# Miniprotein binders against q56419, part 94

Target 1, 326 residues: q56419
Amino acid sequence: MEGRTLEEVQEEVFKRHGVLVPKKELEDLAKALEEAGLLLTEKVEARLKEEEEKLKRERPMRLAGLSYPEGEREARAFLEAFRASYPGEGEEARVLLMPHLEPSRVPEVYGAALAALEKTPPPERIYLVGVAHRPLKEKAAALPVPFQTPFGPALPDLPALQALDALLPFELFNTPLAFREEHSLELPLFFLKGRFPEARVLPLLVARRSPELGEALKVVLRDFPGLLVLAVDLSHVGPRFGDTPLTRTLAEEARRRDLGFLERLAEGEPEAALAFLGANPTRIDGVEVVASLLPLLRERKGKVLAHRLDLEAPTLSAVGAGTLVL
Below, E stands for the ipSAE of ESMFold2; O stands for the ipSAE of OpenDDE; V2 stands for 0.75 times the mean of E and O plus 0.25 times the DockQ between their complexes.

## First folded at step 10 (miniprotein)

Design s2 (at its last look DockQ between E and O 0.35; V2 from the best seeds 0.00; counts 0 for: pae E 1.6 > 1.5, pTM E .659 < .8)
Fold by OpenDDE base, look of step 10:
Structure s2 (fold): chain B 326 residues (1-326), chain A 104 residues (1-104)
Amino acid sequence: as target 1 above (326 residues)
Amino acid sequence: SMEEKIRELAEKLAKLAQELAELAAQGEDPEELEKKMEEFIRVVLELYELTKEKNNPEAEYWLEMTIELVWEFLDAFREGNVEDAVELLMYIAEAAEHLAEALS
């Protein structure tokens, strides 16, 4: 069987997903654009400007009604169901690594995070460190505004954020638009706010490794103690990420790298975890976050509570997710 | 070199993303839009093929981001969310420019 080229497989994936829009749909789109009469670019720019101005006040929910329920009652039932999906017990967390993948894909992994949170005394504040899926002006950023959730707004810890900014060699409060749709913060925040309604939050994004961030946070955490949460996914493999379709061999390699990474973190050896990945051929999402937070992860022993490599069937791709307590 | 080829493709992708955003905004000829979209997809596929382990962490980062944004764009486009699709094209252009810079 003449093995399909990677290009042929990827083209097929794109075709199957209707990425090759039929001419008719393009015609309908062109017509709709003509009827709208506004240069779509000007409209988009105006929208972005308006959204940026709104982000000076609050970050609205983007995934309510999609990834989680908008209503508080339904949201609480959602939390309970996710907790129920993990049969184990948690452990007290000072550092929690949890996913930011679509919750429905890895319910038991989020359930494990909830189990850990059940054993964790309510923190005064949560340092929520996500992954930037949009370009940042700096290596890291923060948004010092309330984040809306079904459980009410997650309020920023302004004093702690200001203390952090003062210790960084760059402006921490940069690229507010990168936060607008960032699911790496919104999804974990749903679970965190649901469990700790009174905790203040420091919503942080990491684009590229910033050793300065870890050193600064280490200082800030002394004066402003709290729970550190790394909202990161693990391996990204398959055509969606430039690989061949998921095979047993590729899945085994992804799992090996995910678990090897998490296990070394659980032993308090974050440098060894990074070294184990090398060039990171399975594209573990959390590498830049871990590399930034080395001072906070060293010598902390913990436990891997859950792991899953979840198949996205339409793209024959998979994403790893894990829950680690330190 | 492989890096040079990826850079050239990234630059081309950035340009195509900008052109698509402009064409979408102007309500131009569906045939021209289709042609540009096909070219855009071809460049994306070629970048996917060349996606390998890199010794340049910065380039790797921007390549991964570019690819992710492309998937989001395709999803938005398929769903008929034109405004989001155009916004994503702007981010693709930005990420692809950074990729090209990282390989310079």
Scores: ipSAE 0.489, ipTM 0.793, lowest interface PAE 1.2, mean pLDDT 87
Fold by ESMFold2, look of step 10:
Structure s2 (fold): chain B 326 residues (1-326), chain A 104 residues (1-104)
Amino acid sequence: as target 1 above (326 residues)
Amino acid sequence: SMEEKIRELAEKLAKLAQELAELAAQGEDPEELEKKMEEFIRVVLELYELTKEKNNPEAEYWLEMTIELVWEFLDAFREGNVEDAVELLMYIAEAAEHLAEALS
């Protein structure tokens, strides 16, 4: 269909403003808005600097009382309810793929992850790899501080993080503010810390694919063995994500792409999984994480335990979530 | 050229993000804020259509982040969380700057 030129967009803005405000008053209004916005922007920037300094010491819970209970007793009951929503048994995971979507939207998918953890020997550490929802200064980042949970702090594995940093061509500890509200770490961590309370954590974010990260992690994992967790969602379809409204056809395609991706990963063929998606038309956000971690995924066979494409009726959009053990 | 138009739209997006931050901070002109948000969304969608099919994964990454941040901004604004909304606009401006660089 026809798009609009920049001139047409500018003309529409002028027409709307011209109906309400003469041109001179619009210029005066713009100056006033710039002055007011500058003051609030500076206040926000100052607070972000304060938050960044605090994040150098710890990462507090942001979703307690919203996505999961704040109290430990209630949090344990919450975990058991999620486990019960998946009636099957899990399998031991050396690598676990699990979602970071709001838990109440995909309870059986998180339940499947818990089932896998029941079969998994308690690891000394967890390599928790999420997806950055804020700009990173580099392709990947870590935050080497305790992450608070209802089950107590998840302590960082500082020696493993330092070893990883030393192998990368960029500073690993590069964007503390990106962790401040990062649910792709906080939501999976709730489940992981609840089941493995003594494990240390490497809280990692991927922005853009980094082959260097995967090669470095392969080396670090030999000296610092642990559980690798890919905390990623799958297809993102619909207007919230820049598509047309969700249709049955788009939803069916998203499900097929999600499952085809997961199945190829389960066969130990991560390159084939990426090739199957091509240009990634349903926006599986796990792609950049998988592309970064190829050396850790090759030849590892496993099983898809659960999948759901969850509908957001108000936005006519959907997000896929899955549980894969390798 | 299409590349020049994409760069111009990315720069316009950054300017609109700044203007939205100023309007959100004021908090007293909801009709104007909604009109600016409509313009912002249309620019995002036009930029998305012009770049989605291009073989430029760096630009695709920053565009996808920009779209996601726009919807988070709308959620924060609808909830009346002005400071979160301004913060999100700052991230949108940063993502748009990276997008413009990737398209240069």
Scores: ipSAE 0.573, ipTM 0.786, lowest interface PAE 1.6, mean pLDDT 83
ESMFold2 (binder alone), look of step 10: mean pLDDT 82; pTM 0.790

Design s20 (at its last look DockQ between E and O 0.61; V2 from the best seeds 0.00; counts 0 for: pae O 2.0 > 1.5, SAP 77.404 > 70)
Fold by OpenDDE base, look of step 10:
Formats: C-alpha cells, sequence, structure tokens
Structure s20 (fold): chain B 326 residues (1-326), chain A 104 residues (1-104)
C-alpha cells in the first residue's frame, strides 16, 4: 500500500500495536530529520571513528545523571536506597544473575542483587557478561579498557582477558562501538563497582550463543577465579516487542516463563531451563547468554531472590527482571 | 515463503535506512523525507508482525536487533538527538542487511 499518510500510519500502529505514536512526534521526527539535513554521513562516520579511538582508552559513563547519580556521595545513597528496597537477606554468590533494566523500574530486584553481594567475599575479578543491543562482528566481544563509574574507574583484568582471547576461535576484542552505549554492562557495573571497588572487571557482551565462550571461560576461571555475573533481563512482552497490549493472560505467561526459567537455573539445570522456553515466545533476553555459559551453570544449585514483571505504561509493554544466586 | 517475505522486507529496510541517513545528511526536500519515513515505518511494522513466525535463530536475532534499534531511533528523534538518530539508522541498515543475509 503505497502512499499512506503519517496519520494513516499512526492509526495503523495504534490499531495493531496499541502504541500511539503521536502525530506530533512523527511530525517532529520529520521536522528533526529535515533540520538535521546538515549532518553529512561523512560527519557521522568521522564522529564514529573518533569515538572508536576514544574507546581504546576508556569507556565513559553514558547514563550518569539519568539512570544513576553522577556524584559519588549521591551514588552511595542510591546504593543504600536500592538495598533497602529489598527486605530479605542475600546468599553468597559464585554466579549472580541480575537485571540490566532501568534501575528505577525494578529497585527491589537490584536490591536483591546487592543483598547477595553483601554475603559474597570480595572477588579479585568480576566476569560481567551482558547482552549486546548493538550488532557485533562476532558472537561475543570484550572491551579491554577502564569503564568509568561514580566510584572511579572499573579496571579491566588484561591478563584474564588475554587468556580468554587466546582460547576463542574468533577475535574477542571486536566491535568497540557496541560498548559505547551498552546499558547491559553500565547499569550492573554501577552496583558491582559500588560494592567491590577493588575488583577488576572483564566486560563481555554476547550477541549470539557461543558454546566456545563458555568452554573458554571454564578454563580461564581455573587460573583466574572470580565472580561470574550474568546481566540479563527476562521476558519482553507487549507492543514494543510485537505483541498486543499487556493483558492479565500475557503477564501470567511472561511470569510463568521467567520463573520457570530461573527455577531450573536454580536447580543447576541450564539445559532444562532453555528447553522449557522452547522458541522463547516471550523473548527472554538472557537466553543467548545462558546458552553460551552452560558449562559454568551446570550442577550449580542456588536460589531465586527476586522477580518482577514491570509495566512500561506508555507502550503497554512489560519487561521481566530477576535476581538469581548460584 | 514467510522467510522470503522477511528477507525482502529486510533488504528494503536496509535501503530505506541508508537513504534516510543520506537524506538527513543532505537537507533534502521535507516531502521526500516524510515519504521515505512513512515507508520506513511501514516496513518496520510489517517486520514486527512477522517476528513471531520466525524459525531461524540467526534470523530471529537480527530481526530482534533491528526492531530494538528502530525503537531507539524513534526515541532519539523524540528527544531531538538527531546525530544519534542518524547513527542509529546506520546500525538499522547493518542489522537489516545481516537479517537478509541470514535468510539467503
Amino acid sequence: as target 1 above (326 residues)
Amino acid sequence: SMEEKIRELAEKLAKLAQELAELAAQGEDPEELEKELEEFVRVVLELYELTKEMNNPEAEYWLEMTIELVWEFLDAFRKGNVEDAVELLMYIAEAAEMLAEALS
């Protein structure tokens, strides 16, 4: 159907997805694109190249002042408030599954992670495995530079990263630009650095399941022991993700899948957790990460500390978040 | 086939994303930009409807990536972050190309 007006597109989006993209937003978008007409693709490419060069030295904060406080004092108060939002006690973690969703949406889930970290001896290093929300050149990647936080820089464990790279059939240090705005690392790192200021970090992203990564990490962990953190969200349901607006039935299904996934992980049966999801119709974010880390998750028993399915009201969509200790 | 349709849409989306990025860079006719944007949104919506029917894990990954990038693109525009929006169009083009390749 050639030639639909912005209004017709808006109506169609609303009818199909229950999302009202305001006509004004589309108009503003068109206008912004019009006004932006001065930004040469060459200029964008040059900027990207410059940003890539900067990422050879450090990864700056992108969400400071937005998702968490920029100042150290305020950041500490932020941590305390999040910890207070979870009334329970944690358990010692060798593996921690925690969310990377906007913290304000699921404070008690992050609070549960903090509770677990309180019971965890300070690790020498943290393997922080996030989800790539940008294209990667390989199935997984690492950025071997300091990550800025309100608590100071999180320093990379270069020897451990190098050992990991040597065991992988692909170049681990690929696609640095994918790390620039990746919240799946930045948000959990805030909490981790705040709790363990002296721990080195291995910031890893998984795009697609890589069994090689899990096998390599299993070897590396022998020589370079540390805390493994899976920074993953759970179900993504509603119009933002191609579903109808959230209903009680859809929410119950999302919760069922989230909890069923986490419970099987807590039993030390990661393959059963993946099998339980099947085609993953509620789009659990952490599937590719878990699939990559199977060797590290097998036979580890643990406990689900928290779970929430959080509604994003403007889009009538919801995202699941959980905290699991192994 | 559904896969063929998704591939065609992905190829079209990649082209539209590139064209939008170029148009945004050149300051071209608002009417042409609006028309391309409408087509872009239409293609995205068609892809959204087809997401649940994908049985190719690699293609599913790239489809999900493409959709997520589109939402970020729209968000960047809503916030007036034009530079970020243009950058995101480039990523959308890349992800859509990878989707098309996964289905080839």
Scores: ipSAE 0.260, ipTM 0.697, lowest interface PAE 1.9, mean pLDDT 86
Fold by ESMFold2, look of step 10:
Structure s20 (fold): chain B 326 residues (1-326), chain A 104 residues (1-104)
Amino acid sequence: as target 1 above (326 residues)
Amino acid sequence: SMEEKIRELAEKLAKLAQELAELAAQGEDPEELEKELEEFVRVVLELYELTKEMNNPEAEYWLEMTIELVWEFLDAFRKGNVEDAVELLMYIAEAAEMLAEALS
């Protein structure tokens, strides 16, 4: 295996996983990068500086017209359609687990979240905890600015964010650019803002498990009660994630892992949920968030409202999504 | 060892990502750029095969992020978003450096 050529590695990976990066694509990319040269790099750096300065003031919509409608009227119709995709009743939530997967792929899972919100008294604030898809300087981060939505800005709860920052052993406001394209906050926020237009938000990201975050949030929630939302996806299986092409057996294993994890959380046993996953062979996304927030999940019993393992035909892969109320 | 091999590949990937940006900025040798990109992909594919062989949660986190960033990089290019691809290359270099550090 050591010292293999690109051709040898490529052929072996294709045999085992069905993944291929054709040489023609590499040739085209090399030519595009060469043509772009110094001007493109300087342009990217200048753009990032400009966007970072803007992020110190507000976080603009990035997915309007792509994942949800741009206009408010269309956005409200979108919410109603998603609620209708879940014909069941919700339950009141003090903690809500919901996905951040593309909404059109799992409409009933988002619909179940909306059903839960119908049963939930409007909170003064929402602790929205997503998963960082870009490197953070610390284990967790927040961005204390308005997040734009089709329903108007979701305003930050500055006193609660400042209290949280004061309790952590690191600066909470540490990586503004990581929020620029973070769909794990933007997609759930669309649904949350649509149902709770007056709630303030604590937009939080977890990169690596941080027990300190959970302990600090436990303290902050005493003075600043609100709705805790874990905006996480579940199993990630198939070639996009390092597996063979998806089979019925792999899909059934992923579903079993997702449901076993959610069911143990629903019993108020987050440590048991993590232990059930062990080495996390189906790469459940929410592990770092759950591991961070143990003090807030212990002994909270609830119910799994929905689950789907969503198939990605082009990649022969799948991602799990669920709705859990505690 | 397995972790030492992953660390070496991660260090190499971070260096290659940085060198790809440097060579693109110089703009003078398309054959060298193609060679570096081929080596970049070769290293990524070797890391991809090793995703299941780690027993270090912090390193596992960075490896998973590195692999996902690489897929986003290729997707941005396939959509003609070369500017986004360059940005993602910068994140790949950072994630690979963190992976190597976690295994040191």
Scores: ipSAE 0.649, ipTM 0.843, lowest interface PAE 1.5, mean pLDDT 88
ESMFold2 (binder alone), look of step 10: mean pLDDT 84; pTM 0.838

Design s3 (at its last look DockQ between E and O 0.63; V2 from the best seeds 0.00; counts 0 for: pae O 4.9 > 1.5, pTM E .763 < .8, SAP 74.945 > 70)
Fold by OpenDDE base, look of step 10:
Parts: structure tokens; C-alpha cells; sequence
Structure s3 (fold): chain B 326 residues (1-326), chain A 104 residues (1-104)
């Protein structure tokens, strides 16, 4: 009976969404759950508590050896290869919008970010604003600890973080576990730390639009100047995101929305960029970040350096990525 | 209403996610686990279909979060990372509860 149930689920998923979940994956799930069963919940809870306590001291690498090399030498070669993937020249950035997608999927977009960083004087600090892919207790959060990288730890700017916290109507230092596996910070930070090894970092996550964050940051940036980095992806289309399999029409719509969004940002019109998206039917990832940072994006003109809509073939889905300098 | 339906599904998903986590923890009957997994996937798929019709920004956020966490769950599962998969079930339950609350 078990096999039929999984097959029926597989068939239903395929029928409704055009995605074939491999039966083996479902079987492996069942088996993995079976094998892990007796110890998982208590172990997971205990592990989470332990991880939370560790996150009071540092944020270890989670994607080293997977998304980027763990060793410094190899990591430097990785940076060079990504930079080489973008044939253009960058521009000086005061604000950098860059992706947080798996680097291997959009190498030239990361390359464009590196090109911009080459033209950017080393900042004292980097405000790294990512997207929360885990629930947050508040609309935004920060983790005021060193983030490990192949280039050494990215040290937090505690004075600037404290200044920011003091201006927010909520506790900024919330939900430390949301940072543990958050790739929207880790992946961009690899590139940023590699280029600016001496810069301190403010690792920030946005879950929901927080106008208060943008206003607070605007004040903080006066006393604590630095590079603002929006680590955001763009459109998310296809079955992974509740759409039909990627078609030419869907891809064209995703690209249209991505580029339309980025171009309006490049013109210093972030409200127009948000308005252009409306209900955001292609699920641009960075909407809540941009909506939170409006005061910092207004009237800043810049340039779109790169864009890609990258196909994830196994799910027939696609994710947009872009690099913008302001 | 669509909102009521999504709320009901979200509540159901939260319950199923918790039950799956508990079943996984207790090492109970594989058959029961499979049945719950099937139901879990069905509820998720139905939520996916309804996602495009949301008009509540808070509910939209939690729905999107729930969907993203479901994919993270599936990815963890594909990788054979059972601990992460169970962790994702806990987050799915939380996000689904928040979705249901946003629609109450």
C-alpha cells in the first residue's frame, strides 16, 4: 500500500504542477524519517538550543566546500574566476544590489558585483542586508557576531549595530537561529570579505518591509558611513514557486519584471520600482528589502551591470539575479 | 471564501507538520508516516494553487515563507539530511500557524 501512496502523490504532483518528484526521493524520505525517527525531535531541539548558544559567539560557515571553497587559496582562485566571468568593467558603488543565489548558477552576475567592488574604495563597514528565508520574530534582525569566511572572520561593527538598534522600535538582535543557515548573507559575504578583508559588517535580515529600518539606517549612516549591500534575488517562477513549468512567455515576463524593477532603481525611483511590480506575480525576492530601504535608495542614480534568469532544470523553475550599482 | 480555505489548509498543514515531526521522532509505523507525508504534500500543493489569489500582505508573506520552507524541507530530504528535514518541518508548522493567524 505504501508504494501506491507515494506513486499517487508523485502522479498528482506531476499532473498538477508538471514536476516529477522522483519516487526514490520519496522513498528516501520515508526511509530517512524511519531511520532517524527515534531521536530526531529531541535531538533537533537540543541541537537548535546548542546552535543558538554557539551563535552568541560566532556564525560558522555552512556552505564552505559546497557553494565556495573552504581554503583561502582556493577561495581566492574562485573569486578570480567569478570576476573573469564578467567581461565588463564595474562602477563605484555606494549601494550595491547583488544576488544571493547559488554562485555557480549566475557566475557573471557575481562577477559584475566584483567588478563594481574593484572600483569601490574600501569601506570601513558594510551594511549587508539579506532576505530572511526563515521566520523572524520581528520584521528585521541582526546578528552581532563574527561571520566565518575562508578569508577570516567578518567582524561585526558593534557600535553601528548598537546605534541602529537604539533607533528601531523593536529589538534588532532577535531570532539568531534564522542566521544559522541563511545563504542570503553567507554567499554575498564571501565575495565582500574577499574584496574588503578589513571592513566590518552589519549582517541584517529583512523578513517583512520595515520603513523604520530605512529611516534608522539613514541616520546611522551619517555617523557610521559605509557600503550598503542589498543581497537579493529577483523573480522566482515555475513549479517550485507555484507556477506552471517555465515557458517562453513566463520567462519573458520574469525578465521584464526583473529589468523593469532594476531600471527604476537605477533611476533613483524605488517607489516606482515597487509600484511597477504591483502584486509581484513573479515573486521578486528583494521587494521587502527595497521597501525597507526606500530612504537610502531615493534619488540615487546608478547602472544595471548584469542580469540573468537562471533555469533550474530539475524543477523547470527559474530564478532571476541582477547586479546594480548606485 | 478563499481566505477561509487557505486558513483551513494552513491550520491543517501546521498540524501535519507537527505530526510528521513527532512521528519521525518516535520511530512509529512507516505506513503511518507515509500516509501523513502524502497528506502533507497534498495540502502543500493545494496551498500552492491558492497562492496566486492572496490579497493580504501579511498572509502573503507567511504563505510565501511556508512554500519556501517546504522546498527547503524537500531539499534537505533529497540530501538525506534528516535532521535538517525535521527542522524544516518545525519551521513549516510555525509559518503555517502564522499564516492561519494572519487570516483569522
Amino acid sequence: as target 1 above (326 residues)
Amino acid sequence: SMEEKIRELAEKLAKLAQELAELAAQGEDPEELEKKMEEFIRVILELYELTKEMNNPEAEYWLEMTIELVWEFLDAFREGNVEDAVEMLMYIAEAAEMLAEALS
Scores: ipSAE 0.023, ipTM 0.414, lowest interface PAE 4.9, mean pLDDT 85
Fold by ESMFold2, look of step 10:
Structure s3 (fold): chain B 326 residues (1-326), chain A 104 residues (1-104)
Amino acid sequence: as target 1 above (326 residues)
Amino acid sequence: SMEEKIRELAEKLAKLAQELAELAAQGEDPEELEKKMEEFIRVILELYELTKEMNNPEAEYWLEMTIELVWEFLDAFREGNVEDAVEMLMYIAEAAEMLAEALS
């Protein structure tokens, strides 16, 4: 009879998925947790409580020195280097779709976004819509505080945020901690603040699709016009995302899904873009944001400027990133 | 059904994540902690095998969140960041509870 040990289960999964969780590392984790044990959860909870209180006043940089330089002079040079990585010209954007993947992994995709911003008149405000990577208490959230950047603080547009909150059937300012580590806002904001230093920001996160958010934003944008930015990634394939190891066939499907999605958005047909994905077999990240924002995307024609499916060799996984102007 | 199996595993994962965080905080017997860690990884692996069979959008959202948080937990551990690993266990428990609720 084949009773299974943990090692046998892990090896079987590795053969199918390319994922192995080493037994020794689990033992080391258990030992480390025991050594810290009495106060560890209380210490973590106290830290999170302190961070939450600070987030009610400002959102500090978390990725300076990691994903981009901390100093303003170096940050500006960094910004210009990314623009140079995309040799093409952009187009004016009323809506910009750009990634939130680590910038060094997709430099030309961020460069394409910068090219679009070059052609875009400086907006009074930017509606920056990212994807929540932590649980939210509601379908969407905002954090109405300054976000620090190497280019100075990105100030919140408080009147527009309050108008948005008033139109929603739930409290918009509901999960400050979800913003603490949220790179889907911080990474795009670096590029946006660098190019539009005077623009105020509405930092928004979507967890699950909210038609109410899109309808409310359509109303708010009439009184508070600005640039709408969808800060989303595309296909997520491979074991890191609950999938089998990346193969050529899976990569080809991911690229096809990414481009088909973007092209239908570029035709002003966001419902067709969602329908094209069906059950979303390659887990395109932008689906929940697009589904929330349908009223703002309909009939807006534009152009796909760049796309890349970035391979993550250690995990046998890949993530798609693109730049679309509408 | 497949959804019922995934709900059962999500509930089990959420409970195990909470128990691991509590055992670490209380300084429990090393034998019990290791046993919980082994069960935790078994649930993760089985959940991985079943994830591709979901056709429930709400549950799919929470499942994708749970899976991503599990890998962030493992990344934090591999970096030697035990506090961050415990923090991820707390998020995992929350997401897994929402997944189980979505499948009720």
Scores: ipSAE 0.626, ipTM 0.828, lowest interface PAE 1.7, mean pLDDT 86
ESMFold2 (binder alone), look of step 10: mean pLDDT 84; pTM 0.830

Design s4 (at its last look DockQ between E and O 0.51; V2 from the best seeds 0.00; counts 0 for: pae E 2.3 > 1.5, pTM E .656 < .8, SAP 70.918 > 70)
Fold by OpenDDE base, look of step 10:
Structure s4 (fold): chain B 326 residues (1-326), chain A 104 residues (1-104)
Amino acid sequence: as target 1 above (326 residues)
Amino acid sequence: SMEEKIRELAEKLAKLAQELAELAAQGEDPEELEKKMEEFIRVVLELHELDKEKNNPEAEYWLEMTIELVWEFLDAFREGNVEDAVELLMYIAEAAEFLAEALS
C-alpha cells in the first residue's frame, strides 16, 4: 500500500469495502475544522467531561427521534407496530436473548421479543446485559443512574447493583462515558420499559468475558430475582467486518453459525454453543456476554423465536439478529 | 510474525488517530490533514486484511472494536459531524493502544 495516491486508496476502499471517502469530504472537513477554530480537541475533551458529570445523575436518550419516537404516544404506536411485525406467539422468558441492532433493520426479531414479554409476568427488576462498543476499564461495567426513555425513566435497582459490586473482584461502576451512546442498552431498554414500566433495571455492559460476573449474578439473582436480558447481535460478515462482499455462501455460513449458536443455547448447552463457534469466524457479537453468563444459561431449555440476517446494502455487509427465550 | 505486524500497525494507527485529532484542533493545512488521512486509511486497510489470522482473544476483541470505531468515524466524517469525528478518533487511538498492548 505504500506509494499509492489518496485516490488509489479511496478506490481500493470502495472496491473492497463498498465505501468511498471522497476527497471533497476531506476538504469539507478541513474547512469545517478551520471554521470551528483552534480548540476543537479541547472542546471535545470539555464536552466529554461535562457529559461524564451529567452521567452521575442520569443517562439521557441519544437515539430518540432517530431509532425510535421521542413522544410517548408515538412510542407506544411504535411498540404495537413492531409487535405486529411478528405473526407468532411468544413464550414466558426467564432469560431473553434479543438484538440491539437498529430496530428498523430487524422489526420481526424485536416483535418476537415483545411477544415473549407478553407471556412474561412483570418482573421486579431487569438485568439488562449489553455489549460494550466503547473501551471499558474493566471486563464489565454498570451505570447506577436512571436511563431516560419515552415512557419515563428506567430507574436503577441500587440494592441489587450494590450486591453485585460487592461480589466482583473489580469495581463495577467504571467507565461511565461508555454508557453515554451505548445502543446495546438504549435500544432494548425502549422495548423493555414500554412493556414493564414499573421494573427496576440493572444496566450492565460486557467488554470481555468475565466468568466472575456470571457467578456473582447467580448469587445476586437468589436474593434479587428478575428477568435476565442478553442484548446481543449475532454474525457480522462482509467488508465492514473484514470479509469479501456478502455472497450466498457467506450468508449461509453466517446463518448456520447464528442458528447453531442459538439452538445450542436453547438446549441449555451454552458451552457447546461457544465450542460450536470455535474461533468465531463470522464474529458473533454475543460471545463475550454468553461466556460471562454460563452459570445462568446452563441446563435452561428454551426456544428460538426469530432470526434474521440483515443486509446493509451500502457496505454489502450483513448482521445477524435473533430472539431466544429460556 | 503476524502478531508483531498487527502490533506495529496498531501502534501506528493509534499515533495517526491522535495526530489527526490534534491537527483537527489546530486548524492546520488541508494538505497535511489529507496526507495524514491517507496514511490512516492505509493502516486501517492493512489491519483489516490481517484480521483473520489472530489467535489471541484479547487482541481479537480490540481489533474488532478498533475497526468498528473506524467505521463510525467514517460515518461521522461523511455527515460532516466534526466534533463526533474527533471524539471517535480519540476512541480509535485508545482501542488501538489496547490492541498493541494485548499483543505485547
Scores: ipSAE 0.374, ipTM 0.747, lowest interface PAE 1.7, mean pLDDT 87
Fold by ESMFold2, look of step 10:
Structure s4 (fold): chain B 326 residues (1-326), chain A 104 residues (1-104)
Amino acid sequence: as target 1 above (326 residues)
Amino acid sequence: SMEEKIRELAEKLAKLAQELAELAAQGEDPEELEKKMEEFIRVVLELHELDKEKNNPEAEYWLEMTIELVWEFLDAFREGNVEDAVELLMYIAEAAEFLAEALS
């Protein structure tokens, strides 16, 4: 390898690992940033400030017309089609694990979640725990505002959120902008609000594992009972996630790890589920949420209703999704 | 020392992203901006290749976020959303800094 330029090594690495990012497109981005200079940066800052102020009052739909229909009638038809994608029966859930992956990629997995909700008495509130896809200043965050859906606003449970905030060693309402585009809350919420239109919501994000969050939620759930939803995806494998190109062997390993993780959770053994993953070589998304919520998952038995490892053909990558009731 | 290399690349990426934001804000040195963008792209490519860290849950979280943000950044550019791309660059810088800290 000695005697080659850095550029030659980098180009060879991308060609060998199946990631096609045209060099010209990256150079054009640099040129566009240069041409936009100070004005574009000021525009971004102004936009972020405006969005942050709006988020203090409500969280608007970001994915209507993209991931689900904007109109209520069309949205209800969409829900029914997803339920039909899963021919099985659900079971009552006190805890539901469901994906946040693009719904059209895993219709039967969302359908299984709907089947579980059919068997679940309407809760007063839903503790919706997603995964932060933007940096948080703390290990977790919440946004105590209505989240808009095609089925009407999902109203926050302010007393429960305030009780949770009071129990944590950090400010819970810490990063409003992280919620602006957070699909791990918006996509599951579409399905949850469609089934439980009267339920209030605690929209929560986990960045990094927090034992404090799980202990606090255990206390809050006793005083404010409701449905706990872990809105997480499973394995992330392939070049989009830092692996070599997806192979049959890697896909089989990802499926085994997904199912082994879910099955151990279903036995009420969340510590064993985490230990089974070890170093988490297939990057199961849910580990930080599960690790945070151990007190709520221990000794709670249930059933895996569905699983799919879905291929992203353009990136030769895959993402796992599952439905688990506890 | 794969962790050590990932730490060095993450630290470099965070610094480059911060410098790109500063240069863009100044708008006065187009040659240096182009040079820094080329280096940023080079570091991103190397970091993406080496994303297999497994023994540190905090580092794994930040590494996954950094990689996802880079792909969103590239998608935003391909769609012509340059303003969104700049915003994502700021998030990449923050995530890469946390990754480097987690591996220290």
Scores: ipSAE 0.465, ipTM 0.735, lowest interface PAE 2.3, mean pLDDT 83
ESMFold2 (binder alone), look of step 10: mean pLDDT 83; pTM 0.821

